# Ledger of designs, part 3: VH-VL binders against FAD synthase (ribL)

Target 1, 153 residues: FAD synthase (ribL), of Halorubrum lacusprofundi (b9lsn4)
Amino acid sequence: MTRVVAQGTFDLLHPGHVHYLEDAATYGDELHAIVARRTNVTHKPAPILCAEQRRDMVAALTAVDEAHLGHPEDVFVPIQRLDPDVIVLGFDQHHDEADIAAALAERGIDCRVERASGRDPRYEDELLSSGDIVDRILKQRGSDCDGAREGQR

## First folded at step 4 (VH-VL; framework fv_denrakibart)

Design s30 (from d6a with heavy chain Y106W)
Fold by ESMFold2-Fast, scan of step 4:
Structure s30 (fold): chain C 153 residues (1-153), chain A 121 residues (1-121), chain B 113 residues (1-113)
Amino acid sequence: as target 1 above (153 residues)
Amino acid sequence: EVQLVQSGAEVKKPGESLKISCKGSGYKFTTYWIGWVRQMPGKGLEWMGIIYPADSDTRYSPSFQGQVTISADKSISTAYLQWSSLKASDTAMYYCARPYKYGDRWAFDIWGQGTLVTVSS
Amino acid sequence: DIVMTQSPDSLAVSLGERATINCKSSQSILYSSKNKNYLAWYQQKPGQPPKLLIYWASTRESGVPDRFSGSGSGTDFTLTISSLQAEDVAVYYCQQYYSIPHTFGQGTKVEIK
């Protein structure tokens, strides 16, 4: 049995998340998703929903066999715990496969690094980003605010 | 030298709480799962569960879920097995064991010496 | 849960003779892509913790004598002691670590005839 790991923030689930996880699942027999805590998030605003809720929503998806929380201080902890055969990066994630593979090898984790396929929007105004959903909410239901607290859980 | 050293034998009464320990040394404690195995007098080995000390992810055998609590304190490289209320049927030898490598899909290569728990009424 | 069944429950063998212990899993424990069987054999002597003898069905643990060998794949596995010695009197257990819970067989007691 091939064990696959996918990782992301998964705030405000959208079809892009579903596509990523469905594609990741095709790389093996068992898909585990690692859901980032607020302290793990880089290159985008802090998630709206708490990590446990995001994990539970991801766990409910058909493609996902198990969902796990990231470690607040070391993102490789759950990866080493799971000892996967394959890690699948999202199509538009900016991580280099070779760099990730090197980091894993340095920590004694021997697995392949693959990248999920992308897909085009299936209809006009389809939202494939949590940020776009938040922006839509702010424009229609409230006002933008300055600064976000880098949160504790 | 990689070792697992368990706490000493315990003699308890039904209804008492108990926490036994398993201390790892000679390896990076946080990167290996620690398992617990029960052996009732004259019986075979029963896999109880495992814990990953770095994040305390714990997996139980269905037959032990809710009966015991497995925990770990990575600051002192120690794993624990705990009962809130002991029963006579908990009388057994308890072993801790470390999988051969990191990850949960490995055989146990290092075993503790065992902790005998006797619960009598 | 995967059920592990050993046979026989007890085995009496003369010194120097071959001992054979069987272990059957209720479902396949073979990871086909890597040709790995998630099967281990342990030896337990009275008053001692179990000792790992074999993992991946056929790989001997360091320091384990050549007389111990494991074979089999999928659901049927065998532990063989080619020439039984006095110190081999023990209970032997198979274990699958393919899926949680990592279940053990009921054990086979090996005695001298």
Scores: ipSAE 0.460, ipTM 0.800, lowest interface PAE 2.5, mean pLDDT 89

Design s31 (from d6a with heavy chain Y106F)
Fold by ESMFold2-Fast, scan of step 4:
Structure s31 (fold): chain C 153 residues (1-153), chain A 121 residues (1-121), chain B 113 residues (1-113)
Amino acid sequence: as target 1 above (153 residues)
Amino acid sequence: EVQLVQSGAEVKKPGESLKISCKGSGYKFTTYWIGWVRQMPGKGLEWMGIIYPADSDTRYSPSFQGQVTISADKSISTAYLQWSSLKASDTAMYYCARPYKYGDRFAFDIWGQGTLVTVSS
Amino acid sequence: DIVMTQSPDSLAVSLGERATINCKSSQSILYSSKNKNYLAWYQQKPGQPPKLLIYWASTRESGVPDRFSGSGSGTDFTLTISSLQAEDVAVYYCQQYYSIPHTFGQGTKVEIK
């Protein structure tokens, strides 16, 4: 049996997340996903949804056998706990495979590092980024200054 | 030295609740799984489940799922096994044990001395 | 669940003679890419907790006498005691830790003839 770990923030679930997890699942017999807490996210804007909700949504996906929360102080705690055979990085994640592998070895984890394939939109208007979804919400549902003027007419 | 020390023997009646303990010392408690193993009188070993104390991730054998609760308190380096309602068939020696490595896929290298639980009317 | 089956259930061997215990898993417990078998052997003496003897099918735990050796791969495994001593009287268990639950064999009782 091969145990695979995928990791990410998984805010506002989209088809890019589904593709990543499905591709990650092909590397082994069971797929575990680690969902980052807000304290684990330092390289991009904080997620909109709480960690527990993001974990539960990921856990519901067919490709995922189990979903776990990241540890607030040490991102390697869940990885060490799971003792995976392979960690699959997302296509657009800026982590160097060799650097991750070295960090795992330092902690006594015998694990190889792979990278998932990318995915293009399958139809017009498909959104593959939580940031794009947020931008769409703000554009279509966000407040504007016109309402403030109505009372003064 | 690395040790697991378990609570003392218990004599209970069917329907009563019980919580037994396993205290780890001489190692970083939060970096190792702790498992529970049952041995009924004159019988073999049965794997019950394991817990990772750092985040309380718990895995159960299907035979014990819903019948016992495994928990841990990392502030006092102690793992627990508890029953809400004991049955006569729960009469057994219960061992806690630590795998040799951080992961959940390793043999148990350190064992507690065992807690004898007797359930009779 | 993976079922572990030992044979024989009981074994009587003269002092100084070889004892052999077999263990079979209902499915392969070999992790192919690492060439590792997730199998352990334990010794349990009356009134004591089990003691780890062998892990990874053939790696002897620190402090375990060299008369104990493990062999096998995939689904068939063997524990050998090359020259049985009085202190080796015990029940021996195999265990797979390839898949949760980490199931044990039923045990083999080793006695002196």
Scores: ipSAE 0.013, ipTM 0.601, lowest interface PAE 8.1, mean pLDDT 87

Design s32 (from d6a with heavy chain A107P)
Fold by ESMFold2-Fast, scan of step 4:
Structure s32 (fold): chain C 153 residues (1-153), chain A 121 residues (1-121), chain B 113 residues (1-113)
Amino acid sequence: as target 1 above (153 residues)
Amino acid sequence: EVQLVQSGAEVKKPGESLKISCKGSGYKFTTYWIGWVRQMPGKGLEWMGIIYPADSDTRYSPSFQGQVTISADKSISTAYLQWSSLKASDTAMYYCARPYKYGDRYPFDIWGQGTLVTVSS
Amino acid sequence: DIVMTQSPDSLAVSLGERATINCKSSQSILYSSKNKNYLAWYQQKPGQPPKLLIYWASTRESGVPDRFSGSGSGTDFTLTISSLQAEDVAVYYCQQYYSIPHTFGQGTKVEIK
């Protein structure tokens, strides 16, 4: 059986995540998702939801056979444990497939690296990123900056 | 030299608890699964389960799920097999073994010397 | 679970003669895209732990004598000892590592005639 790994933060689950995981599942017989812990996320804002909740949401998706937490000190721990045949990168993940394949080989993992397809929104108000969802929340629910502050109009 | 060294023979009575050990040396302990195999007197090998020490991910054979606990302490490079309440039918030689590569889908290349567990009243 | 069945249960062979042990899996353990069979053979001598002899059905483990060879694919596998030596008296086990639990055959005892 071909074992596939998909990786991501999966904060505030959205249809873009579902598409990614469904596409990743087409590369093999068994799909495992690795969900990044807060300590695994660099160069972007920390996720809103805790890692266990994000894992449980991902695990509930039909395309996913099993969901795993990343390791706080070494992102390669669950990948070495799983020893996958294929790793599928997200469409907009800014990683070089060859660089990732080389890093895996250095760790003794003989794995093909593929990239998932992207898709456009299906309807006008569909949000395909957790950042866009956070922005929408802040715009609609956090805009009372003029409050009851006396003397400010 | 890569080695797995197991704890010594045990003689126990039914109902007693027991924890046996398997210490790895000569390799990076946390990056390899460790499996446990039972061999009842005069019988063949039975795969019990396997643990990945770095994150304690543990997989059991259905026939051993709930009967034993597999654990590991990566600070001392040691894996454990534990019973809360022994039965006479637990009398067997118990081996720990390491797959030859990081993943779970590899044969066992390194074996411990075995721990004989005798349970009798 | 995948069930592994060996035949015969015991085998008596004269020194220098060929010994053949068979192993059958209840379902295919061939990973077609990599052309790999997830099958290993182990040797166990009295009072000793098992020793890996063959893996991927036909790859000989380092240090294992040339007289040991493995063959087969899918569901039917064979271990051959081309010229039995006194030190080869042991029980031999096949194992699948295709899916958890990684099941063993019941064992074949090889004795000298």
Scores: ipSAE 0.613, ipTM 0.844, lowest interface PAE 1.7, mean pLDDT 91

Design s33 (from d6a with heavy chain A107Y)
Fold by ESMFold2-Fast, scan of step 4:
Structure s33 (fold): chain C 153 residues (1-153), chain A 121 residues (1-121), chain B 113 residues (1-113)
Amino acid sequence: as target 1 above (153 residues)
Amino acid sequence: EVQLVQSGAEVKKPGESLKISCKGSGYKFTTYWIGWVRQMPGKGLEWMGIIYPADSDTRYSPSFQGQVTISADKSISTAYLQWSSLKASDTAMYYCARPYKYGDRYYFDIWGQGTLVTVSS
Amino acid sequence: DIVMTQSPDSLAVSLGERATINCKSSQSILYSSKNKNYLAWYQQKPGQPPKLLIYWASTRESGVPDRFSGSGSGTDFTLTISSLQAEDVAVYYCQQYYSIPHTFGQGTKVEIK
């Protein structure tokens, strides 16, 4: 069996996350997702939801065989524990495949690094990022705005 | 140099609690899983479970889930196997063993000497 | 769970003769993409912990005499001792490490005839 690892923050699950995990699953027989803790997130705003909740949501997805929390001090700890055959990076994650591959090799992990495909919105108003969802919430639930019309139903 | 050293033999009564230990030395303790194997007197080997000390991820055999607790203290390179309430059927030799690499899909290359646990009234 | 079944339960062989132990898994433990069988063989002498003999079905552990050999693939595996010596009296166990729980066979006791 080929063991695949996907990793991300997975805050406010959206179709982009689902696409990423489904694409990652195609690289092998068993998909494990590693969900970043707040302390692991250095290039994004802190996630809204706690790590355990984000993990449980990811674990519920059909494509995911098991979901794990990241390690607060060393992001490679769960990767060493799992000893995967493939790591699939998200389409727009800032990680460089070569840099990740080099870090894995330094730790003696024999693993190939792939990148998932992106996808376009399937319908008008589909949101494919957590940041866009947060922005929508702030606009609609703050002071008067055009987006408040839906709440009148 | 790489060694797993287990705690000494125990003689207990049914209903008592017990915690036995397995101390690793000569390697980076946190980067290897540690497994526990039971051998009842005159019987074969039974895989109980395994723990990864760096993040305490623990996997149990279904037959031992809820029967024992596996834990580790990475500050002293020691893994533990614990019972809240012993039964006579827990009488056995208990071995700790290290898989060859940090991943879980490996054979046991290093074994502890074993801890004999006797539970009788 | 993957069930490992050994045969025979016990075996008596004369010194210098061949001993053959079989091990069957309830499902394939071959990872075909890497051409690896997740099977190990251990030797256990009275009063001692098990000792690794063979891993990946056929690779002999360092320091293990060449009279010990492993063979097989998928679901059927064999441990062979080509010329039994007195120190080989022990119980032998196969183990799969393809899937958790990493199950052992019930053991085969090898004795001198």
Scores: ipSAE 0.577, ipTM 0.833, lowest interface PAE 2.0, mean pLDDT 90

Design s34 (from d6a with heavy chain A107G)
Fold by ESMFold2-Fast, scan of step 4:
Structure s34 (fold): chain C 153 residues (1-153), chain A 121 residues (1-121), chain B 113 residues (1-113)
Amino acid sequence: as target 1 above (153 residues)
Amino acid sequence: EVQLVQSGAEVKKPGESLKISCKGSGYKFTTYWIGWVRQMPGKGLEWMGIIYPADSDTRYSPSFQGQVTISADKSISTAYLQWSSLKASDTAMYYCARPYKYGDRYGFDIWGQGTLVTVSS
Amino acid sequence: DIVMTQSPDSLAVSLGERATINCKSSQSILYSSKNKNYLAWYQQKPGQPPKLLIYWASTRESGVPDRFSGSGSGTDFTLTISSLQAEDVAVYYCQQYYSIPHTFGQGTKVEIK
């Protein structure tokens, strides 16, 4: 039984996340997802939803056998605990596979590092990033003054 | 020298609480799972569960889920097995054991000496 | 749960003779792509904790005498002691670590005839 690990923030699930996890699942028999805590996120804005909720949403996806929370101080803790056979990086994750493999080997984790395929939008209004979803929420649901009382100062 | 040293024998009455310990030494405690195995008098080995001390991820056998609590204190390299209310059927030798490599999918190469728990009225 | 069944429950073997213990899993415990079986064998002597003899079905643990060997794949496994010695009197257990819970067989008691 091949154990696969995928990892990410998974804020505001979108079809890009689903594609990534479905692609990752094809590399083995058992897919585990590691969901980053806010303290693990260095290169992105803090996620909107708490880590536990993001984990539970990811855990509900058909492709995912189990979802785990990241460790607040050491991102390798859950990876070492799981001791996977393969780690699948997201298409838009700017990590070098060889560098990740070398870091894992230094910790005694002997696994293969692969990268998921990307995909294009399947229809005009499909959003494939959490940032794009947030931007659209702000444009469509931002505050307005239509309900304000006339004559107020 | 890699060792697991367990707490001493216990004699208890039904309904009492109990917490036994397993202290690791000679290796990086937080990077290995610790398992617990029960052996009732004259019977075989039963896998109870495992814990990963670095993040306290704990997995139980369905037979032991809700019957015991497994925990660890990484600051003193010690794992615990705890009962809130003992039963006579808990009378057994309890072993802690470490897998031979990182991860949960390995046999146990290092074993504690065992803690005998006797529960009788 | 994967059920592990050993046979026989007990056997008596003369010193110097071959002892054979069988272990059957209720489902395959083979990791096909690496050709690895998640199967361990343990020896337990009275008053002592179990001792790991073999892992990955056939890999002998460091310090274990070469008279001990493991074989088999998928669902059927065998532990062989090629020439039984007095110190080999013990109960032997198989264990699968393919999936949680990591279940043990019921044990096979090896005695001197």
Scores: ipSAE 0.591, ipTM 0.838, lowest interface PAE 1.8, mean pLDDT 90

Design s35 (from d6a with heavy chain I110Y)
Fold by ESMFold2-Fast, scan of step 4:
Structure s35 (fold): chain C 153 residues (1-153), chain A 121 residues (1-121), chain B 113 residues (1-113)
Amino acid sequence: as target 1 above (153 residues)
Amino acid sequence: EVQLVQSGAEVKKPGESLKISCKGSGYKFTTYWIGWVRQMPGKGLEWMGIIYPADSDTRYSPSFQGQVTISADKSISTAYLQWSSLKASDTAMYYCARPYKYGDRYAFDYWGQGTLVTVSS
Amino acid sequence: DIVMTQSPDSLAVSLGERATINCKSSQSILYSSKNKNYLAWYQQKPGQPPKLLIYWASTRESGVPDRFSGSGSGTDFTLTISSLQAEDVAVYYCQQYYSIPHTFGQGTKVEIK
């Protein structure tokens, strides 16, 4: 039994998340997803949805055997608990596989670090990032607009 | 020196509640799972479940799910096994044990001395 | 659940003679990618907790005498005591830790003949 870990924020789910998790699942027999808490997210906007909801949505995906919340004080806690055989990084993550493997080894975790494949949009207007979804919402719902002119269409 | 020290023997009546303990010392308690194993008089070993103290992730054997609760208090490096209502069939020696590495998929290298629980009317 | 079955249930062996205990898992506990069998052997003497003897099917725990050896792969495993000593009288258990619940065999009682 190969145990695989995927990790991410998984705010607003999109097909890119589904592809990542499906690809990660191909590396082993059991896929676990670790969902970052708001307090784990630094140097980028906080997720819109609460961690428990994001975890539950990820857990419902066919490719995922179990979804876990990150630890508020130490992001390595669930990884160390799971002691995975493979960690699969997202296609667009800028972390070097060797650097991640070295950091894990220092924590006593000996596993392979792989990277998921990317995929192209499959149809017009397919949204493949939470940021794109937020942008679409702001464009269509505009918090600073009165909405009166648009409402007549 | 790694050591697991369990609470003393208990004599209880059916229907009573009970909580027994396992205190770890000599290692970083929060980074190792703690398992519980039952051994009924004259019988073999039965794996009950495990807990990871750092985040309280708990896994049970299907045979023990709903029959007992495993918990841990990381501030005092202690794991617990508890029953809300004991049955005569709970009469057994209960051991706690630690996997030899951080993950759950390792043999138990250190064992507590055991807690004998006797449930009779 | 993976079921672990030991044979024999009891074994009487003369001092200095070879003792062999078998353990069979209901499904493979070999992790092919790592070439690891998730199988441990424990020794339990009366009134004492179990003691780890062997893990990864064949790796001897520190301090365990070399007369104890483990072998096997996949579903069939053996614990061998090459020259039984009086202190080896005990019940021996195999355990798989491949999949939760980490089930034990029923035990094999080793006695002096």
Scores: ipSAE 0.611, ipTM 0.845, lowest interface PAE 1.8, mean pLDDT 90

Design s4 (from d6a with heavy chain T31N)
Fold by ESMFold2-Fast, scan of step 4:
Order: C-alpha cells, then sequence, then structure tokens
Structure s4 (fold): chain C 153 residues (1-153), chain A 121 residues (1-121), chain B 113 residues (1-113)
C-alpha cells in the first residue's frame, strides 16, 4: 500500500482544500493529512480555529484516512513517523519540491514529492481562500451595512 | 552500541497495577518507533503495539486495545507498558523492540532482553 | 488483520542437512511499485530475545551466516538453512510488517534428529 501525505493549515474549510485532498488521495491507497499548529504558521495571519478543531474537520472529509497535528518544534516529526511514499504539495504552497525532497532524503525517507493541480471556481462568488472568507465576514458582519441580508442567499 | 534495556522481573497478584520500562541508548530515541511484543510461557510472539516517542502517537493491536497502555518519556529515553489491573493470563515475557528505520513498516532489528511478568495468587 | 501461518510446527533435521520452513500470509504483503515483500524471519533460542535473520523476504541481516536464506513473494515465503549446525536449534518466526497490526507466525521449532 502507497501512503500519501498532504499538509496545510486548513483554517475555515473551502472547496480548494477539498480539491487538494481529493487530488492528493489519487496518488496512493492511504491519505494522511498533517494540520499545522498556530506556532507553525509564520507567513500569514494566525488561523481563526484551534488546531484540534481544524484536524477534526479535515479528518471528517471522505478523501482523508487520517489527520494528524503538526509538531510545535519540528515540522518533519509527523512526516518521519509516517514515513510516506508520496508527499503532495498544494497548488499554491510556496514550498520548493527540490528543497523538500532534499530534506527528506537527508532524513533517510524514500519519498517522492508531487504537486496538486489547481482548479477554477465552479460558480461566481465561490470562495477558495480562508483569507477571502475572513474578509467577507468582516465586510458583511463587522460593519453596519446591507451585506448581512445578501449573506442569507 | 544501540541498546534497549528493560526493567527487571515482576511478581504480582491479580488486580494489581504494573508499569514496566524499556530504555533506549546509543541512538536518537525520539526518531524511532518502539514496539511491544508478548510471549506467553511456551507460546509464540504476539505484537501488542507501537509508539513514536517524539509525539507519542500510539498504535495497538485490536487484541490489546484497552487492556494495556503504551507510553514514553522522551526526556529519559524510556518507553513503558502499563496495566491498571493485572490478570493471571497476563503472565508472560514482554519484549520491547525497535524497527530498522524511522517508520512503522520495518522489521525489528534491536530487541530488549525481556521482562518476565508473573501474575499468580 | 493479516494472519501468518507457518509449517511445519516442528522439524527434526540431522546435522549438516537442509532445513526448510514455510510461511504463508492470508493476503499479499508485496508492495508492487517498490518490489518489496514486508516479511522478516527471526530466530529465538531458549532464554533469549528474538534475533532478526532476514528482512524484505530475502535480505540477510548483518552478521547472519550465509547458510540462512529467505525466498518467496506475495503470500508464500520460505526460510532455508542449507546445512544445519548445532547452534541453529531454535524456534523460528516469520513476521509481516506490511500493515498494522504487525503479525507473527506461530513459530517452527527446529531440533536435531
Amino acid sequence: as target 1 above (153 residues)
Amino acid sequence: EVQLVQSGAEVKKPGESLKISCKGSGYKFTNYWIGWVRQMPGKGLEWMGIIYPADSDTRYSPSFQGQVTISADKSISTAYLQWSSLKASDTAMYYCARPYKYGDRYAFDIWGQGTLVTVSS
Amino acid sequence: DIVMTQSPDSLAVSLGERATINCKSSQSILYSSKNKNYLAWYQQKPGQPPKLLIYWASTRESGVPDRFSGSGSGTDFTLTISSLQAEDVAVYYCQQYYSIPHTFGQGTKVEIK
């Protein structure tokens, strides 16, 4: 059996996350997702939801066989524990495949690195980013305007 | 150089609690799973479960789930196997063992010397 | 769970003769894309912990004499001792590490005839 790992923050699940995990699952027989802790997120705002809740939401998705929390001090701990055959990076993730492959090889992990495909929005106003969802909430619920009525549609 | 050293033999009565240990040395303890294997007197080997010390991820055989607790203390490079209430049927030799590499899908290349647990009235 | 079955349960062989032990898994333990069988053989002498002899079905562990060899693929595996020596009297176990829980065969006791 081929063991696949996907990783991300997965704050406020959106169809882009679902697509990423479904695409990752096609690379093997068993998909594991690693969910970053707040302390692991340095290049964007901290997630709204706690790591345990984000993990539980990801674990509930059909494509995911098991979801794991990242390690607060060393992001490679769960990867080393799982010893996967394939790691699938998200379409928009800033990780370089060669750099990750080199780090895995140095740790003795025989793993190939792939990148998931992106997808286009399936309809107007489909949100494919947690940041866009937060911005929408602030605009429609944080200000005194008619956006609250539109949100009921 | 790489060693697993287990705690000494135990003689207990049914209903008593027990915690036995397995100390790793000569390698990066937190980077390798530690497995526990039971061998009842005159019988074969039974895989009980495995723990990854760096994050305490633990996997059990269905036969042992709920009957024992596997844990580890990475600050002293020690794994544990624990019973809340021993039964006579727990009488056995218990081995700890390390897989060949980091992951869980490797043969056990290093074994502890074993801890004999005897449970009788 | 994958069930591992060994045959025979006990084997008596004269010194210098070939000993053959079989191990069968209830499902394939071959990872086809890597061409790896997740099968190990262990030797256990009285009063001692098991000792790894063979892993990946046919790879001999460092320090293990060349009279020990492993073969097979998928569901059927064999451990061969080409010329039995007195020190080889032991119980031998096969193990699959393809999936959790790992499982062992029931063991084969090798004795001198």
Scores: ipSAE 0.649, ipTM 0.852, lowest interface PAE 1.6, mean pLDDT 91

Design s45 (from d6a with light chain S32Y)
Fold by ESMFold2-Fast, scan of step 4:
Structure s45 (fold): chain C 153 residues (1-153), chain A 121 residues (1-121), chain B 113 residues (1-113)
Amino acid sequence: as target 1 above (153 residues)
Amino acid sequence: EVQLVQSGAEVKKPGESLKISCKGSGYKFTTYWIGWVRQMPGKGLEWMGIIYPADSDTRYSPSFQGQVTISADKSISTAYLQWSSLKASDTAMYYCARPYKYGDRYAFDIWGQGTLVTVSS
Amino acid sequence: DIVMTQSPDSLAVSLGERATINCKSSQSILYYSKNKNYLAWYQQKPGQPPKLLIYWASTRESGVPDRFSGSGSGTDFTLTISSLQAEDVAVYYCQQYYSIPHTFGQGTKVEIK
């Protein structure tokens, strides 16, 4: 049984997250997702939803066998605990494969590092970013906007 | 020298609480799972569960889920097995053990000396 | 749960003779892609904790005498002691660590005939 790990923040689930996890699942028999805590997020705004809720939402996805919370001080703690055969990085994640491989080697973890494929929008107005979803909410609920009705009939 | 040292023998009555310990030394305690194994008098080995001390991720055998609590205190490199209310059927030798490597899918290479728990009225 | 079944329950063997213990798993514990069987053998003497003898079905733990050998794959495994010595009197257990809970066989007692 090949054990795969995927990781991310997974705030406000969108089709990009689903694509990533489905692609990651193809690398093995058992997919584990590690969901970042607020303290693990340094390169974008803090997530809207708490870590436990984001973990539970990810755990409910068909592609995911088990979802885990990240460790506040050391992102490699759950990876070392799981001792995976493959780690699949997201297409848009800024982690360098060589840096991850070096950190794994330092910890004695025998693991292959892969990167998921990207996905283009399948239709106009498809949102593939949590930030875009937040922006849409603010525009349509933060001020009067009657145009919202036209697209949803 | 990697070793696991367990607390001493216990004699208890049904209904009493108990917490036994397993102290690791000679390795980075937080990065290895610690397992608990029961052996009833004259019987075989039963896997109870494991804990990863760095984040307290704990996995139980279905037979022991809700019957015992496994915990760890990483500041003193110690894992625990505890009962809120002991039964006579808990009379057994309890071993702690460490898998050979990081991760849960490895044989137990290091074992504690065992803690004998006797529960009788 | 994967059920591990050993045979025989007890075995009496004369000094210098071969002892053979079998272990069967209720489902395959072979990780095909890595060609690894998640099977270990332990030796337990009275008043002592178990001692690891064999892991990955056939890899001998450091310090274990070469008269001990493990074989098998998938669901059927064997521990062999090629020439039994007095200090080998013990109970032997197989264990799968393929999936949680990691289950043990019921044990095989090896005695001198």
Scores: ipSAE 0.623, ipTM 0.845, lowest interface PAE 1.8, mean pLDDT 90

Design s46 (from d6a with light chain S32D)
Fold by ESMFold2-Fast, scan of step 4:
Structure s46 (fold): chain C 153 residues (1-153), chain A 121 residues (1-121), chain B 113 residues (1-113)
Amino acid sequence: as target 1 above (153 residues)
Amino acid sequence: EVQLVQSGAEVKKPGESLKISCKGSGYKFTTYWIGWVRQMPGKGLEWMGIIYPADSDTRYSPSFQGQVTISADKSISTAYLQWSSLKASDTAMYYCARPYKYGDRYAFDIWGQGTLVTVSS
Amino acid sequence: DIVMTQSPDSLAVSLGERATINCKSSQSILYDSKNKNYLAWYQQKPGQPPKLLIYWASTRESGVPDRFSGSGSGTDFTLTISSLQAEDVAVYYCQQYYSIPHTFGQGTKVEIK
């Protein structure tokens, strides 16, 4: 049985996350997802939802056999514990496959590193980013009290 | 020298609680899973479960889920197997064992000497 | 759960003769992409913990004598002791570590005839 690991923040779930996990699952028989804690996130704003909730949502997805929390101090702890056969990086993740493979080899993990395919929007209004969803919420549900006051005076 | 040393034999009555230990030495304790195996008198080996000390991720055999608790204290390189209420059917030799590599999908290369637990009225 | 079944339950063999123990899994424990079978063999002598003999179905653990060999793939596995010695009297267990729980066979007792 081939064990695959996918990893991400998985804040507000969107079809891009589902595509990534479904694509990752095709690389093997058992898919594990590692969900980053707030302390693991350095390339973007902190996630809105707590790590446990994000883990539980990811765990509920059909493609995912099990979801795990990242380790607050060492992101490789759950990877070393799982000792996967394949790690599948997200399409937009900045990590270099060769650099990750080298880091795994140093830890004695015999693992292939792959990258998931990207997905274009399937319809005009499809949102494929947690950040875009947050922006849409703020635009449509955010307070416009300041705008009203400004317009009056 | 890589070694697992278990606590001594226990004689208990039904309904009593018990916690037995398995101390690792000679390796980085947190980077290897530790498994527990039961052997009833005159019977074969039964895989109970396994724990990864660095993050306390624990996996149980369905037969043992809810019957025992596996835990670890990485500050003293010790894993534990615990019962809240012992039964006569818990009478057995209990072994701890370490997979030969970091992951869970490896054979057990290092074994503890065993802890004999006897539960009788 | 994957069920591991050994045969025979007990085996009596004369010193210097070949001993053969079989192990069957209820489903394949072969990882096709790497051609690895998640199977181990252990030896247990009276009053002692089990000792690893073979892993990945056919790889001998360091320090294990050449007379011990493992073979097989998928669901059918064999442990062979080419020339039984007095110190080999023990119970032998196969184990799969393909899927949790990592189940053991019921054991095969090897005695001198």
Scores: ipSAE 0.571, ipTM 0.834, lowest interface PAE 2.0, mean pLDDT 90

